# VHH binders against F-box protein At2g26160: the designs that were tried, part 45

Target 1, 331 residues: F-box protein At2g26160, of Arabidopsis thaliana (Mouse-ear cress) (q1pez8)
Amino acid sequence: MEKPEWSELPGDLINLTANRFSSISDVLRVRSICKPWRSAAATPKSFQCNLPSSNKMIETVLSPTTFFRVTGPSSCSYKGWLIRTKQVSESSKINLLSPFFRQLLTPSQQTLDLLKFEVSEIRQSYEIHIFDKYLIQGVIGKEGPSHILSRVVFLDNLIFAVGQDDKIWCCKSGEESSRIWTKIKNQVEDFLDIILHKGQVYALDLTGAIWWISLSPLSLLQFTPSIPMDYDGYDSCNKRLVEYCGDLCIIHQLRLKKAYIRRSQRTVGFKVYKMDEYVAKWVEVRSLGDKALIVARDSCFTVVASEYHGCLNNSIYFVDNVRKSVIRMKL
Below, E stands for the ipSAE of ESMFold2; O stands for the ipSAE of OpenDDE; V2 stands for 0.75 times the mean of E and O plus 0.25 times the DockQ between their complexes.

## First folded at step 20 (VHH; framework vhh_7d4b_2)

Design aa4 (from z6 with D105S; at its last look DockQ between E and O 0.49; V2 from the best seeds 0.00; counts 0 for: pae E 3.3 > 2)
Fold by ESMFold2, look of step 20:
Structure aa4 (fold): chain B 331 residues (1-331), chain A 121 residues (1-121)
Amino acid sequence: as target 1 above (331 residues)
Amino acid sequence: QVQLVESGGGVVQPGRSLRLSCAASGFIFSDYAMGWYRQAPGKQRELVAVINWRGSSTEYADSVKGRFTISRDNSKNTMYLQMNSLKPEDTAVYYCATLESYEGSLEFDYWGQGTQVTVSS
């Protein structure tokens, strides 16, 4: 597999732009002109917290990040590049990052000339960094057990998370050193993912049903039935939520179970489902049409493929952690 | 591009000390937990010490606990391993790596080239 060209700005373009800036002051003046970059710079700074897992709390850092489409000043096709940004701590500066990996696009003391580029915001999200001492204690000097990764969503002054116990927890956002997490009561299902969609928080359970979260009282209400999937031979825990064409969809990443491949797992395909609102049934999305799905570790969203250099339509782009590369699969 | 560059390895007599450094570039160093691992000839890779993003939490393999100290300086994008009371069993190539928990497993997103530590004589 090859890394898609559209997922990173060309090095020559970055270097040419950076050579026009001789000081930090020049970079700050460019940032102040571009409203979307100033909005990203106003994003809350990274903060540490403990995410819940059954009877344990796991050290975590939540780091705000924003995905943008960037187009060059002379792009004849109006194609652009997908980038990610993060605020530099205690500064109005913005780091430019790879969208799939958490790596800087610019070397030390180089900058992008934003005055020459058009920038459009795709979404705001959070990078989640976890220091799981219990997992580490199981593998340091030896090999340790597996765990399920948590997800977080912010709404108003609340944080919602899927804990390591596969249950949904809620707490108030703020600058407090300790947080009070409340488990939503009467959760009969285990959860895989959580998303903010049209001002409401939704959660995905193991069976492929979507639940929405009521705040008065704090409770889960089933929003859809379960998807009609045969899990024999495939891991049922590889499902995610995404917005597609204004609707919530479920992406099932098809991996063989541990028993079939002896702890090494490989993605063999994807299935995408959306709810048919007229018959209240899940329908398989057979084609993404002119769109592509971006499946990053900390975010999952759609793009219009024709708006990006080297992006193929009807495709899903995801990360191969073994090869440290982005993989494309046609839906 | 992401780079992790180890330094400070060498040949030393038993009972002596060495300090390894890991210089990082190409990513936001202060967002990552970091670790040191080692591989002796003909042996499996061993995770030796880890440190969280602030340096406030650390874990050590039992074989080095009390002798090795991991630390970091986020202002210099550098991680360190102070190795005291070195033993012949500590002979290995030492690598630094970024560390993250993902899907119930430890992930090492980026690795260094390694630096040789030899404890002999």
Scores: ipSAE 0.277, ipTM 0.755, lowest interface PAE 3.3, mean pLDDT 71
Fold by OpenDDE, look of step 20:
Structure aa4 (fold): chain B 331 residues (1-331), chain A 121 residues (1-121)
Amino acid sequence: as target 1 above (331 residues)
Amino acid sequence: QVQLVESGGGVVQPGRSLRLSCAASGFIFSDYAMGWYRQAPGKQRELVAVINWRGSSTEYADSVKGRFTISRDNSKNTMYLQMNSLKPEDTAVYYCATLESYEGSLEFDYWGQGTQVTVSS
């Protein structure tokens, strides 16, 4: 079959078609077709912004990243590799990164053409890089502000983030000059995390309650009750949202309380909670079954363990002290 | 594998200058802030200078402010530390590292092996 001359398609049709692709893998494939398609199918770009705070001394770069399942073209195995990528806008090539770390999986500055591999997209995310001048000055002299590690959520032309004030902020993802952060009004709770779930943005507060973010009007509504849990002897301040089997779940990462520096903190365990919709109560998820939970810095997600090399079922993969660690869930 | 390799250290007399280099590989250099640390014998490691990912913003320890200049060339994956008016107190092993802010602290995920700087008459 003669390869369709895709370049001859009307520009309007190309634009309409190219803009319908939401997955990065599809975008990359589209961009590989020809120049007109490449131009029409723009990839997300890194952009600089300030964190939603009153502190102008904080510089932030948001870099798009994607988690993929990658299999070789001649792979006889159904198992693939979990790979994190950085997009290259000029072609279908991407940089391959460790899912958990900052290291390249390929030689420096080399890119891999995903079209040569079987790839499936797991999750899109943004890596958050923060340069806090005030904090740096504080280390040198004055005490700097505390930051919360949270995900940045992109929804259409909006960006949501947890600010330094532990509140939810929103800005438009347009031109740099138009990136004005607006704090959602009437927030009484402090928030730890945000997530995009089924096309909606949700936030996790300090008490373990999930809040839904309404876009019109921009507001927060409590979606779930709180989880008033105190773990004796452990710090559970690291709470994250994750989608598990189509439902929002909460991950409590348990660390020793005595550590004042994150890198010195040892994770001793995890608690995972799911909402029972029938009784409207949180219930502990004691087993992940055939799934593995990936807890990365900028993303949390589950995978079918059997589909990936090196993944065990009923396990949580996370980074502890610059090392990848695994905890198997206890039944 | 992430690698940071420092070079340019040596023995100099007080008042002289040295230029340190840090060659980075194994990660996207331009995406990360970087910094220099130093550790003198019997002392704790201390932050000397930091630079943002673009090279447009820098911070210095008070002890080196006005004498040291941190810079970077992202096209070469290299960070530099120009050290002028060196003092005996600057004697230390100098390390380059990646820099990341997290939960109110500065984290350094990757370190070089260091380069010795000795300032003596």
Scores: ipSAE 0.199, ipTM 0.587, lowest interface PAE 2.2, mean pLDDT 82
ESMFold2 (binder alone), look of step 20: mean pLDDT 85; pTM 0.859

Design aa5 (from z6 with S56K; at its last look DockQ between E and O 0.45; V2 from the best seeds 0.00; counts 0 for: pae O 5.0 > 2)
Fold by ESMFold2, look of step 20:
Structure aa5 (fold): chain B 331 residues (1-331), chain A 121 residues (1-121)
Amino acid sequence: as target 1 above (331 residues)
Amino acid sequence: QVQLVESGGGVVQPGRSLRLSCAASGFIFSDYAMGWYRQAPGKQRELVAVINWRGKSTEYADSVKGRFTISRDNSKNTMYLQMNSLKPEDTAVYYCATLESYEGDLEFDYWGQGTQVTVSS
């Protein structure tokens, strides 16, 4: 059976830790002064908030998470592993997690010797956990409806989120206030995603147009035209923003509409669009070359495939909620 | 690697009480909302009770509201279901599960193997 090699990364990391030390958590706590691992400790703490949804507020927790590349001495070819980390409460302790499934890499008897590994921070992100009582009330004790979507970005002391009403809201972070959310003015479109890119906040609408978010006054300015649309049979709402080769790109996850689904998986492919700034139009990126895209629930980023064990070039790795597995698709 | 282990099931007479426990490991328990499901013989699974990550927000199926109480102790990585005034209709295998929302769906990523509760005269 053709399983993605990427999906077995935690086992390889566990093998590296098994023989020498008490636990990865204990090792990280003792060596928390190491520069690369201290950057995870500088990430903001988890906090509770309510995301807006028209006249409803949805309970949410934002948990900071950081992705690292880890290489060992036996990786003289510069190959490494992708790991995810999360800060433990208010301590300097860091949990190591698998990158896709949010499961701990540190069973009680396994350790990682950080003094023998090189680490490189790839990106910081947030896990978003939602307790939607309205969705739950619709399904508890019965068959209920489905859907919920949100994205969160931090810039300075501001939080930007796509609310459950598909509109962009902003609030200040801080200790002394309930979150006071302000809807950004002039939102004529519904939004799918937001991203921090080169110090600016950008938003993606349903048509595949990118908008720039102005901070004074809070407003949206359309930055690009819409992507080309001729996707009969696919959901239009499965688009995400990603930085690729220093530029913003749109990833369209091609998912079959419910009306076409009988017993097939929902995701059948991906399209990636990049703005050709010389002619001001979208062009399809037909190959990622020596790179791969990582599409996790709470983050989307690129890696150089040759730098990772078992990572294939020109590939997109994602979690398929129908199959609940990590899938690789070649672009 | 992730484990959810239910315990506390048994055979009881109608009107009595049981307390179920769900011990969690292999993930960061305090980051997740949790739920209890039950499945009676020959029937579909039914979501019975849910609790948010702090234990302050709960929801119950109408069939158990007022009789069952869900709770959690994050310091022990354990969730509980206190079941009072048990009825023969409560006879089922009870499962604990994690709750997540993703792409407009309520997802249950990890499940226990279940504990049998039998309410028989």
Scores: ipSAE 0.383, ipTM 0.794, lowest interface PAE 2.7, mean pLDDT 72
Fold by OpenDDE, look of step 20:
Parts: structure tokens; sequence; C-alpha cells
Structure aa5 (fold): chain B 331 residues (1-331), chain A 121 residues (1-121)
């Protein structure tokens, strides 16, 4: 089939068409067509902002990132590769990254011709780069609280985040350099995580309850009951929200309780909970079946393991001590 | 592959200056905070200085405040440590590292092989 001369399309039509794409994968495909299409199809920009905190010494860059499944055209295998894309803050270029690490994938400096590959979008997210001067002072030996959110949520023109005060904050995502954060009023609970699910924003509190964020008025409503948080011999301080089979689930990362070395805490397991809607109770998910759970710093999501090279069924992939680790869930 | 390569170390007399460099590759340098840490013989590793991605915010250990200056050139993917008024106590292997915050903690994800700094009469 003769390659369509897409470059000959009138500019107005190119612009009109390019601006209608909402998915990152579509944008990338459009950008791979030719220079005019690339120019017309803007990639999401990185956001520079301060995180909501009583301390103004926090500088944060929020960089759009997307997880993709990529398959080669000549591959007889239906299996693909899990890759991560990131926009370079300064050049607005898109780089290919390891899904778990900061390292660039080769050829990282070259534009991937997506027309030669089958690409499907898995998850959109924002990588959070934080410079907390106060936290740094703490590491150097000064006393102070250390709290940084695990992820942020973008919904339309709003950004939601968990602040250092463990409360939910919201700001407008507009191009304005001065983003004003507003704390949602009447928050009693402390929160650990936030997620976008089915077009709505949800937050996880310390008790394991999920809250729904209402936009009008801006408020929090408890959506689920609390879950048991105590595990004998384990620290479950890392709790995350994840979509699993269309449902919102909670992940508890379990570490050995060693009081004296926070950094040396080894992950020894995970607990996953799903809400039983009929009885309105949390039920432990003991098996992921044919799925693998990806627990990245800025993202949690599930994939069909068989669709990816290097993925095992009923497994959780995570980063521990700067190393990729895998835990197979016990039945 | 992420690489950090330190250079500029050496043997100097007390009161002299050294400038360390850290050349970074394999990642988007300008997106990350960076830092220096050092380890003296028989001692634990200690944080020396940190710098944000812009190079506008810095923090130092009390022991080096006023003497050391951390900086970066994002166009060159290089971080620097200007060390002035060196003391014998500054003798250590100096390491360059990427700085990341996760779950309320700071961590160094990647670091170099280090460069030896020896301050002796």
Amino acid sequence: as target 1 above (331 residues)
Amino acid sequence: QVQLVESGGGVVQPGRSLRLSCAASGFIFSDYAMGWYRQAPGKQRELVAVINWRGKSTEYADSVKGRFTISRDNSKNTMYLQMNSLKPEDTAVYYCATLESYEGDLEFDYWGQGTQVTVSS
C-alpha cells in the first residue's frame, strides 16, 4: 500500500485533526507521521509547581509519562514489551525509558517510528520529581517531618495531590506559573494516595478507607469502609490504590519491622484487597491469576502477564532498594 | 545505562582547593536533583551537598557549609563540587549520586565509583 502523503493535507485540517486526539498513543502516532503533523500535535507539557505544603521550599516537576505495550511488526509472538515514555522537560522531546528505572532505553535519542510497531497505551501518569529542601535538611541530620506524595492526579483542568500535611489539595493546571493550591475543607482523615478511576478522583486514607472527591462542591465523601491495617511483624506503611479488573483495589506493601534502619527495610510481601460490593467489605485478593501487578513509584497498574516479555502470572513487580524485584503471590 | 563518573580528586595540602566533576549519562540529567556524598576510611557514608534540578536550590552538611559549593550545568550533564579551605577531615572518597524522593524519604538511586580526595600536610 502506497504510503499516504499525509504531509499534503492542508494545515488547518492537520491542526483540527491533531487537536482532537486525547490519548498519548494517538498523539505519538500523529507526531510520527511527518513534521507538519508533529508540529500540530503538542505533547503534554511538564508542570513546574510547588507541592501543597506549609513549607514553600518544595520544588516539583510533574512530567507526563505513559506506559505502553510495544510489539514488533515481524514478531511471530503476540508478546510485547513494556516500555515507558517521558517528555524531556527542556526540549519537549519524548524519550523511551525503562518502566521501573530512570535509565534511557536505546535508541533513546531517536524518534521511534510507531508506524513500524504495534503500540497500545496501558497507563498515563505523571512522574514526580521533588526537591524538598526541608526533607534534605532532615537527611543531613536536621529534625523534621518527611512526607512526599506518591502520585498526583490530573482531572480536566485540576490537579489533585496529597500534601505533606497528609491532606488532599487541589489546584488549577493552567499554564500559569503561579499555581494556587487549595486544601479541601473539613478533612479529618489523613491520606496516603490518590487515583483517577473511571473519570473520578479517589483518595486512600490511613485507615484504608477510600474517599471520593466531589468537584461541586469540592469535598470528600467516604466511599468505602476501612480495612484492617495491622500485620503482626510487618510494617504496612506503604499503601497504594490500583485498578484491578475494573475495580478499585488497595495494595499493602509489607516490610519487616526493623525500627532502626528505615532504608534497609526489605519488602517481604503484598496484600491486595478488593471491595465486595454485595456485602460492602474488603476481601483479600490472594491470586492475581493471569495478571501481573506493576508497582512503580508514580504508577500502579495490572497487565495480562502473557502479553509481555518477562512477566509472570500472579506476580508483583516492584522496585526495592533501586532494584527491580518480583514477588509471586502465594495462593 | 545510567552512568555517573566522578573526576577531579587528588592529594592537596590543607587550605587548598579542589573542584570535583560528575559527568552523567543514560538519563535525563536536568530532571533530577543531584548530590555528593563522601566516605572516609572506617566511617559511614555522609551526605555532603545536594542541588535541585534547576541548580537554584542547594543544601550542605554543616561540616562543609561556607567552604563547599555545589553547582550544575545541565547543558553539559555535569555536576560540580567546589571545595575550598580543605581540611584533613575532608579526606574521603567522594561520590556523585542522583537524588530522588520516595514515600517521604530521600534516596540516591544511582551513584558513581567515586573519586579520592586526600588532604594532608
Scores: ipSAE 0.029, ipTM 0.440, lowest interface PAE 5.0, mean pLDDT 80
ESMFold2 (binder alone), look of step 20: mean pLDDT 84; pTM 0.853

Design aa6 (from y1 with T106V; at its last look DockQ between E and O 0.45; V2 from the best seeds 0.00; counts 0 for: pae O 6.8 > 2)
Fold by ESMFold2, look of step 20:
Structure aa6 (fold): chain B 331 residues (1-331), chain A 121 residues (1-121)
Amino acid sequence: as target 1 above (331 residues)
Amino acid sequence: QVQLVESGGGVVQPGRSLRLSCAASGFIFDDYAMGWYRQAPGKQRELVAVINWRGSSTEYADSVKGRFTISRDNSKNTMYLQMNSLKPEDTAVYYCATLESYEGDVEFDYWGQGTQVTVSS
């Protein structure tokens, strides 16, 4: 009947209600009150590119998005709200979105007067939007836009992504003149995720090994051994990279393997692994301490739980595929 | 909350036309590719027309090519399906939906409630 480790989100923590931000109904246009929003030259822009699939190129738009911690006006608590934002058409105006479902937080595209709020940038990432016109002609065995596309990573003038063939691709990020994806040569493994960490690009393979991406020459070099995981009964392809306490960690979202030719099952738990640099061995992280992990569709990051309304310590917040809602699990 | 609201369904005779509309709210419509699905009684839901986020690229199921036209007006947050030369086999509930999933299935797409189209005398 009752699930022991799962609960609905309390209150307005992550899926912020419009009532908290709709009180500023008469703002005309938001001007950034902090440095990142005032610099147009430092703000990445949306662009279309074609990402590779097994035998076709997929129309794709990479759209920048930024996560913020927002605390209320002057007399509010030290706790804040987690929001997702997107800039409107090269203006200083910003749409406020829920972090997980990307729904608008304001009822009518009204803006928030950020001069009345304290904001702190958590991270910038890219939303990936895909159009595969051949999906409509799909039969059993045809690929569609529903295949896994992991994060994209920008470094210098290069964009890195995991293609639907589970391989690492890159292209130059410059002006529209050349957006040709090139597969990094000699990939012997399938990949699940990539991340920018301390100025370098790392990739996670299906076995839970981390690879470093060298820029000269452009190649993949194994950085860690595979995680010590017995996959008996669990799907091995639900792993992601996150930075936790300054280190790269692997999050394995535990979903049972398909039974009786069925879709993926519900998430039953998580395991988190960290490399112990002293003994060069994987160590299971059994507690997040005073932190929580936010596992959104296109971003995965850590927050200090006490800094957010309704956020509990040692917790992982994610979207449940079956219930279509944000779920909390204690690690 | 996100809403997709279909309208324009009805009962028509074979050979006639209908125009379906899908009004979107609660999300940034311009960021999403969209599609029309239909589900006939006792049948599996099928995708019949698709359109990219700008409206510059479209595709159709073979069963409706040449008869159906998908379009969108991003200034009105609305998608359309013009259905001409309707046949009895077009009878179904028609749904508008987004065409994105980041986890290998369509569970994360937004869906409308559907509008009935019936082609009979």
Scores: ipSAE 0.521, ipTM 0.777, lowest interface PAE 1.7, mean pLDDT 72
Fold by OpenDDE, look of step 20:
Parts: C-alpha cells; structure tokens; sequence
Structure aa6 (fold): chain B 331 residues (1-331), chain A 121 residues (1-121)
C-alpha cells in the first residue's frame, strides 16, 4: 500500500484531526507524520506554578512525561523497551529518557519516529521540578516544610498536589493567571501521595489510609483504613500509591533507621499492601507474580515483566541514591 | 552519559576578567538548576554561584557578589561564569555542577572535572 501523503491534507483538516487525539501516544504518532501534522498536534506544555502553601521564592515546573513500551518494527521478540518521554520546556521537543533518570537515551535528542516502532502508552505523569531560592542561599531548609513529595494529578481542568504542609491542594490548570491553589478544607491528616485511579483522585495519608477526593463539594473522605506499621528497625516514611491488577495498593519503602545521613539511607526492602474488600483489611502482597513494580520519583506503576527487556518477575525497580536498583520480592 | 566540561580557565593578573564555560551533554540541560563551585588549595569546596533552569534567578556567594555573573544558554546547553575584577583569593579549580532539590535536600548530581583559575601578579 502506497504510503498516504498525509502532508497533502488540508490544514484545517489536519488541525481538526490533531486536536481530537487525547493520548500522548497518538499525539506522538501524529507528530511523526510530517511538519504540518507536527505543528498541529502540540504536546502538552509544561506548567509553571508556585507550590501550594509555599512562598513566592519557590519556582515549580510541572513537565509532562509519559512511559512507553517500545518494540522494534521487525523484532520477532515480543519484548519491548521501557522508555520515558519528556517535553523540553522551551523547545517543544520531545526527548527519550531513561525511565528512572533524566538521562537521554539518544545523543541526538531527536524525536522518535513512532511510525517505525510499535509503541504503547503505559502511564502519563508529570515531573516536578522545584527551584528553591532558599536552598540556593545555603539555607538547607532542614527546618522548613518538605517540598512536594509525591506526584501531581491532573483531572480534567484541575490539578491536585500534596503541598509542603502535607495537605491536599488543588488548582485550575487553565491560564497561568487563574492557577490559584485552594486547600481542601477540614483536613486533619497529613498526606504522602496522590494518584488518579479510575477517573478519581485518591490520597494516601501518613497512617497508610487512602482517602477519596470528592469534587463536589471539594472534600476528602476516608476510603480505606490505616495500615498497621510494625517495622522494627526500619523507616517506612516513604509510602506510595500504585495500581496493581486494577486495585489501589500501597508501597512502603523500607530504609534502615540508623542512617545519619539521609543520602546514605539504603533501601533494604519494600512492603506492598492490597485491600481485601471482603474483610476490609490491608493484606500484604508477598509476590508480584509475573509483574514488576516501577517506583520512579514521579510515577509508580506495574508492568508485565516478560514484556520488557531487563525486567524480572516479582521485582521492584527503584532509584536509590541516584542509582537504579532492583529488589526481588521474597516469596 | 552525562558530561559536564568546564573551559575558559587560565592565569590572569589581578583586576582582569575571565569567562568560564560549562558544556553539558547527556541530559536535559534546561531541566536542571546549575552552579559553580570552586576549590582552592588546602581549602574546602565552596559554592560560587547558582542559576535556575531558565536563568531567571541567580545567587552568589558573598565573596564574589558584584564581581561574578552566572548565566546560561539553554539552546547551547552551556552555562557561563563571567568573572570580573579577579583577585588572588579567587584562585581555585572551578567546577560546574547540576543542582537538584528533592524533599528539601540539595543534591549535586553531576560534576565536571574542573578548570583551573589562577590569579597572580
């Protein structure tokens, strides 16, 4: 079949068509067609905003990023590569990155021609870049509120985030001038993470309970009970939400308490919990089976390990002290 | 592979100027705040200047404030340090580094090999 000359389509039709694509993968495919299509199919832009409850000295950029499975066109292998895309803030270029690092996969910084590859979208996310002027001044705000520790969630025209005060905030994602953060009222709990799940936003509190965010009225409702934290000798302060087999799960990253320097804190293990709906209790997931869990800074998700090069079954991939690490869950 | 390559160092007389460059590769340059450090002989490494990802915000050590200017060209993946009114006390190896803040901690992820600046009469 003769390759259609897509460049010959009327501009209005190109624009109309390009604007209908909602998935990043589709947008990328469209952008791979030709210059007119590329121009018409703009990638999501980075968002500049202040952090919730932060001072004006903190600049934050939310950059769209997407995880993909990529397979070669002639590959007889069903295995693909896990890659991450990121839009360069100023150039509208899309770069291919390592899933765990901001390292470029290709020196050329060229846009991937997705027409030459089989590509499937795994997860969309936003990377959070924070520039704290106080940190620059050598005031290691050891005593200040923590920065956003978790991912941000986009739902329709709303953005949700955990603020420096460990509370849930939301703002409109529209025009920059309209990006006013609003704290959800009547929050008693401190929160660690947020996630979009089945079209709804959920938050994880410090006790390991999941909360559902109601949009009308804007409020938090406890969705699950707390998780008993009985980790003698371990620090489990790093807790994340992840979808596993269609359910929300909680990941506890375990570090040794004795580390004098946070940087020296080595991850020694993970605990994963799933809610048993029948008994309404958290149950430890002792095996991920054929799945691998990816714990990145801005994203947590599971993949079928056999579908990816370099992925092992029943494994957790994470970044520890700027190094990619893997832990195999013990049965 | 992430690389930071410093250049522009040399030997100059007091009161003169130098311009250091840091060429970055292997990462998305405009995603990172960056900075210059220096280490004089027998002294600890000290922060000289920092710049945010878009170059709109800069900070300087008190010792160089008013004399040094940090800038960046994201289109060239290069950071600069304009050093004016150099003093003997500015003699050091100057290092380029990426800065990242996470959870309130400042982390320097990548460093260059450094360039020697010598100020002597």
Amino acid sequence: as target 1 above (331 residues)
Amino acid sequence: QVQLVESGGGVVQPGRSLRLSCAASGFIFDDYAMGWYRQAPGKQRELVAVINWRGSSTEYADSVKGRFTISRDNSKNTMYLQMNSLKPEDTAVYYCATLESYEGDVEFDYWGQGTQVTVSS
Scores: ipSAE 0.020, ipTM 0.340, lowest interface PAE 6.8, mean pLDDT 79
ESMFold2 (binder alone), look of step 20: mean pLDDT 84; pTM 0.851

Design aa7 (from w7 with I28S D31S W53S E100S; at its last look DockQ between E and O 0.48; V2 from the best seeds 0.00; counts 0 for: pae O 7.9 > 2)
Fold by ESMFold2, look of step 20:
Structure aa7 (fold): chain B 331 residues (1-331), chain A 121 residues (1-121)
Amino acid sequence: as target 1 above (331 residues)
Amino acid sequence: QVQLVESGGGVVQPGRSLRLSCAASGFSFDSYAMGWYRQAPGKQRELVAVINSRGSSTEYADSVKGRFTISRDNSKNTMYLQMNSLKPEDTAVYYCATLSSYEGDTEYDYWGQGTQVTVSS
């Protein structure tokens, strides 16, 4: 498995930044080209959400981010770069970030004039940051409890998230500085992921079944059966939701169970499942065709591989915990 | 590319004050909770103060509570530690670091190289 070109800092983007500008007015021109940039810059608000728990020592902050494709002015080549952006809190500035890491692509004092480039929004996502005060109570290396929001979805004026108890929670969105989370009642399953798909909110449980979230009344309805999981050697907790070719699919990242291995888990492969709508059965997707799957920490989505420099067809790009680098696996 | 640089250490007499600074670059400083660690010679590193990404919430080790104040200025990408009423027991190398997620999150914490604080008569 070879390091992908696009996992490295783009040379043309760096050179353009170094040779063009370092001023606030140039950043404002970028804001004028992109809808998310204009909206975010006009009302730069960050969401601060405390987890609804008795545990006041752990705070969670959600920050919106957006993935873009950036293409130069060219009629002969349609290849571009994948970038991630984030609004700087209490500022009109936009940070350009690595797609897979929270590292800045440009020095903080330098700016890029994207008015001379075509930018296309791929998807909006949220960074999840945890402030864990338990660290202060222990000696170096004391672990705090696992309080991770898996993913966040906005629909209408509601925010949905998977909470620390692996249940779906909801609260009202807005400009309020504090929020009260309400757990959806009568949840019999634990959940791994949540997604907005065709205007509806879906959640993925531990067994690989998908549930639909109804708003009237606020409830969970099972939408699919569980995926076929015949092999006991893999960790059941590494499943994600993704849209692929207009359909909702499940990505199972195959890591060996910790009980079978007494060391850091490594990814040995992936399985992708699609629901066959006619027979109500899961079917394995054995090829992504001309697409690639981007598995980032806070987001999972597909791209057309030919539209990106160094991106290969039928491939899955993810971060290897052991190597701390982006790895490609062919599906 | 990512850098955390501490400054403001030195030699002072007991009962006096020092202010440490941590200048950050190469990452989205305003997205990270931060902490100050210290390590005395021959001892294990300990976390003495933490601050959330916005600077609105803090926590301190009992040994420094009431004497040390952590703060940050996100417009300058800088974190501070005001150390008042210094004692010889506060002698250590002080490090600033990000407080990344634990369990289930493998994002790397960023660390500075440290600044020496010596409190002696």
Scores: ipSAE 0.299, ipTM 0.691, lowest interface PAE 3.1, mean pLDDT 71
Fold by OpenDDE, look of step 20:
Order: C-alpha cells, then sequence, then structure tokens
Structure aa7 (fold): chain B 331 residues (1-331), chain A 121 residues (1-121)
C-alpha cells in the first residue's frame, strides 16, 4: 500500500487533527510527518512568569519536559530506557536529558529521531528555572531548594504552584500580561507539594494531609487526614505526592537530622503511604512490588521495573548529593 | 559531562575593551540562567553579571554597570561578557557559571576553569 501522502491533506484538516493530540509523543510524531503537520502541531512552549512570592524580582521560566520509555527499533529487548526530553526553543530539535539531571545524554548537536524508536510517554512535567536578580546585588535571596517549586501543575488555562510562602498560588497560563499570581484564600496550612491527579489538582500540606483544589470557587478542601509523623531520629521534611496504581500516595524522604551541612544530608530511607479508603487511614506501603519509584526534582512517578534497563523492582530512585541513588524497600 | 570553557582573557591597558566567551556543553544551556564571576587576588569571588535563560534579562554589579554587557547565544551554547572601559580594579580571574541550579535539595552550579583578565598600564 502506497504510503498516504499526508502532506496533501487540506490545511484545515491538518490543523484539526494536529490539535487533537495531547501527548508529547504524539505531537512529536505528528511534527515528523512533514512541514505542514509540523507547523500545525506546535510543541509546548516555555512560560515566563514571576515566582509566586512576595518577591516580584524573581523571574521563573517553566519549561516543558517529558519522561519517555525509549526502546531501540531492532531491539528484541523488552526493556527500554528512561529518558527525559526537552524542546529546544522553537526548533524541532529535542534534547535528551537524564531523568534526574539536566545533563544531556547525547551530544548537544545531535537530535534523536524518535520515529526510529519505540517511544512511550510516561509523564509530562515542567522544569522550573529561577532567575533571581537580587543575587547580583549581594542580597542572598536564594533560600535554597525550599523556595523552589517542587512542581507546577497546569490545568486548563490555570497554573498552580506552591509559592515560597508555602502557600498555593495560581495564575492564568495565557498571555504574559495576564499571568498574575493569586494566592488561594483562607489557607491556614503550609504546603509542600502539588500534583495533577485524574484531572484534579491536589496539594500536600506539612502534616501529610492532602487537599483538593476547587476551581469554583477557588478554594482548598481537605481531602485526606494527616499522617502521623513519628520518625525518631529522622527528618522527614521532604514529602512528595505520587500517583501509584491509580491512587495518590505520599512519599516521605527520611534524612538524618544532624546534618550540619546541607550537602551532607543523606537520605537514609523512604516511607510511602497509601490511603485505605475503607478505614480512611493512611497505610504504609512496604513494598512497591514489581515497580520502581522515580523521585525526580520536578516529578515523581512509578514505572514497571522490568521494563527499564537499570531499574530494580521494589526500589526508589532519587537524587542525593548530586548523585543518582537507589534504595530498595524492604519486602 | 558538563563543561564551561572561558576564553578571551588577556592583558590590556586601562580604558580598553575585552570580550570574554564561555562555551557550554553537556547540559541544556538554554534552560539555565548564567553568570560571570570574578576573583581578584586576595579577594572573594564576586558576581559580576547575570543573564536569564532566554537572554532577555540581565543584571550587573554596581562596579561594572554601564561598562560591561552580558549576552548569550543559545544557538551556539555560548555566553559573552563585553567589557568596556576596563579599569585596574577589574583585574581578576573571570569565571563562567550556571545559576540557580538544583539537584534534589542541593544547589549545584557548574563552573568554568576561569580566564585571567589583567588591566595594567
Amino acid sequence: as target 1 above (331 residues)
Amino acid sequence: QVQLVESGGGVVQPGRSLRLSCAASGFSFDSYAMGWYRQAPGKQRELVAVINSRGSSTEYADSVKGRFTISRDNSKNTMYLQMNSLKPEDTAVYYCATLSSYEGDTEYDYWGQGTQVTVSS
């Protein structure tokens, strides 16, 4: 069968079709068809906005990034590679990045033709880049990662983030002039993380309770109870939300309390909790089974370990002290 | 591997100009704010100029404001520092660095090896 001449499709049909693709992988495939399709299927662009904080001088760039499973075309191997991609400016060039770092996996000038590979999308996310103008003025405005958004969530025309004040902020994702951050009203809790789950936005507070964000009216409602945090000798200040087997779970990263130097903070373990809907209590997930948990800077997600090179089952992969680390959970 | 390589340094007379370049490789250059630092003998390293990832925003130390211009070409993965009206007090090793990069809960910036700038009569 002669390959259809996709380039000959009317422009209106191309546009209509191209705009229906929501996954980055599909968009990339569409863009690879021909110039008209490429033009019609725009890649997500980076967003420039102020950091949702009292400091208006902090510029933030949100850059789309996607985690993929990549398998070789000729590979009879069931296993693939976990890869992160980033769109390079407005070009059709895509950089391959480490899932955990911003390092390029390929030479800077080489682009991977994803059509030559089997690619499946795992997770869409946004990298957060901060430019603090106060740095040059000697004002140590960098309070460290705690002031950096763990994640941002895009929902329709809204962007949600945890601000430097540990509160939930939202802004419109449209024109730059309309990107005014608004703090959700009546927040009494401090928040650590935010996630999009089943089309809804949820936030994690310091007590380990999950909150649902209502869009109309814009408000926070407690969705789950708090988690008892009785980790003797450990600091569990790093808590994250993750979707696991269709459910929202909480990850507690445990570090030793006595680290005098931030760089010396060593992760010693993780606690994962799942809500038991029947009893409305958090239950510790002691095993991830055949899955591995990926705790990246801008995203947390699970993968089937056997599907990836270098992934062990019942393991958590994370970055510690600028190095990728792995902890195996106790069965 | 992440690499930042500075070039363009040298010895110049006061009032002259130099242009420094920083060639970046091994990371997503266009995703990082970048900056120039300098360290004079016996002094602490100081931030000289910064530029956002897009190159649309710049900031300068007061000591170099109006004389130095930071720019970048993301297509070439290169950052520049145009230094005009150089003064003896500008004598230092100039370093290229990424800004506001974090891995996990640790701030991590990449640095070049530095290039010597000497301003002397």
Scores: ipSAE 0.014, ipTM 0.362, lowest interface PAE 7.9, mean pLDDT 79
ESMFold2 (binder alone), look of step 20: mean pLDDT 82; pTM 0.830

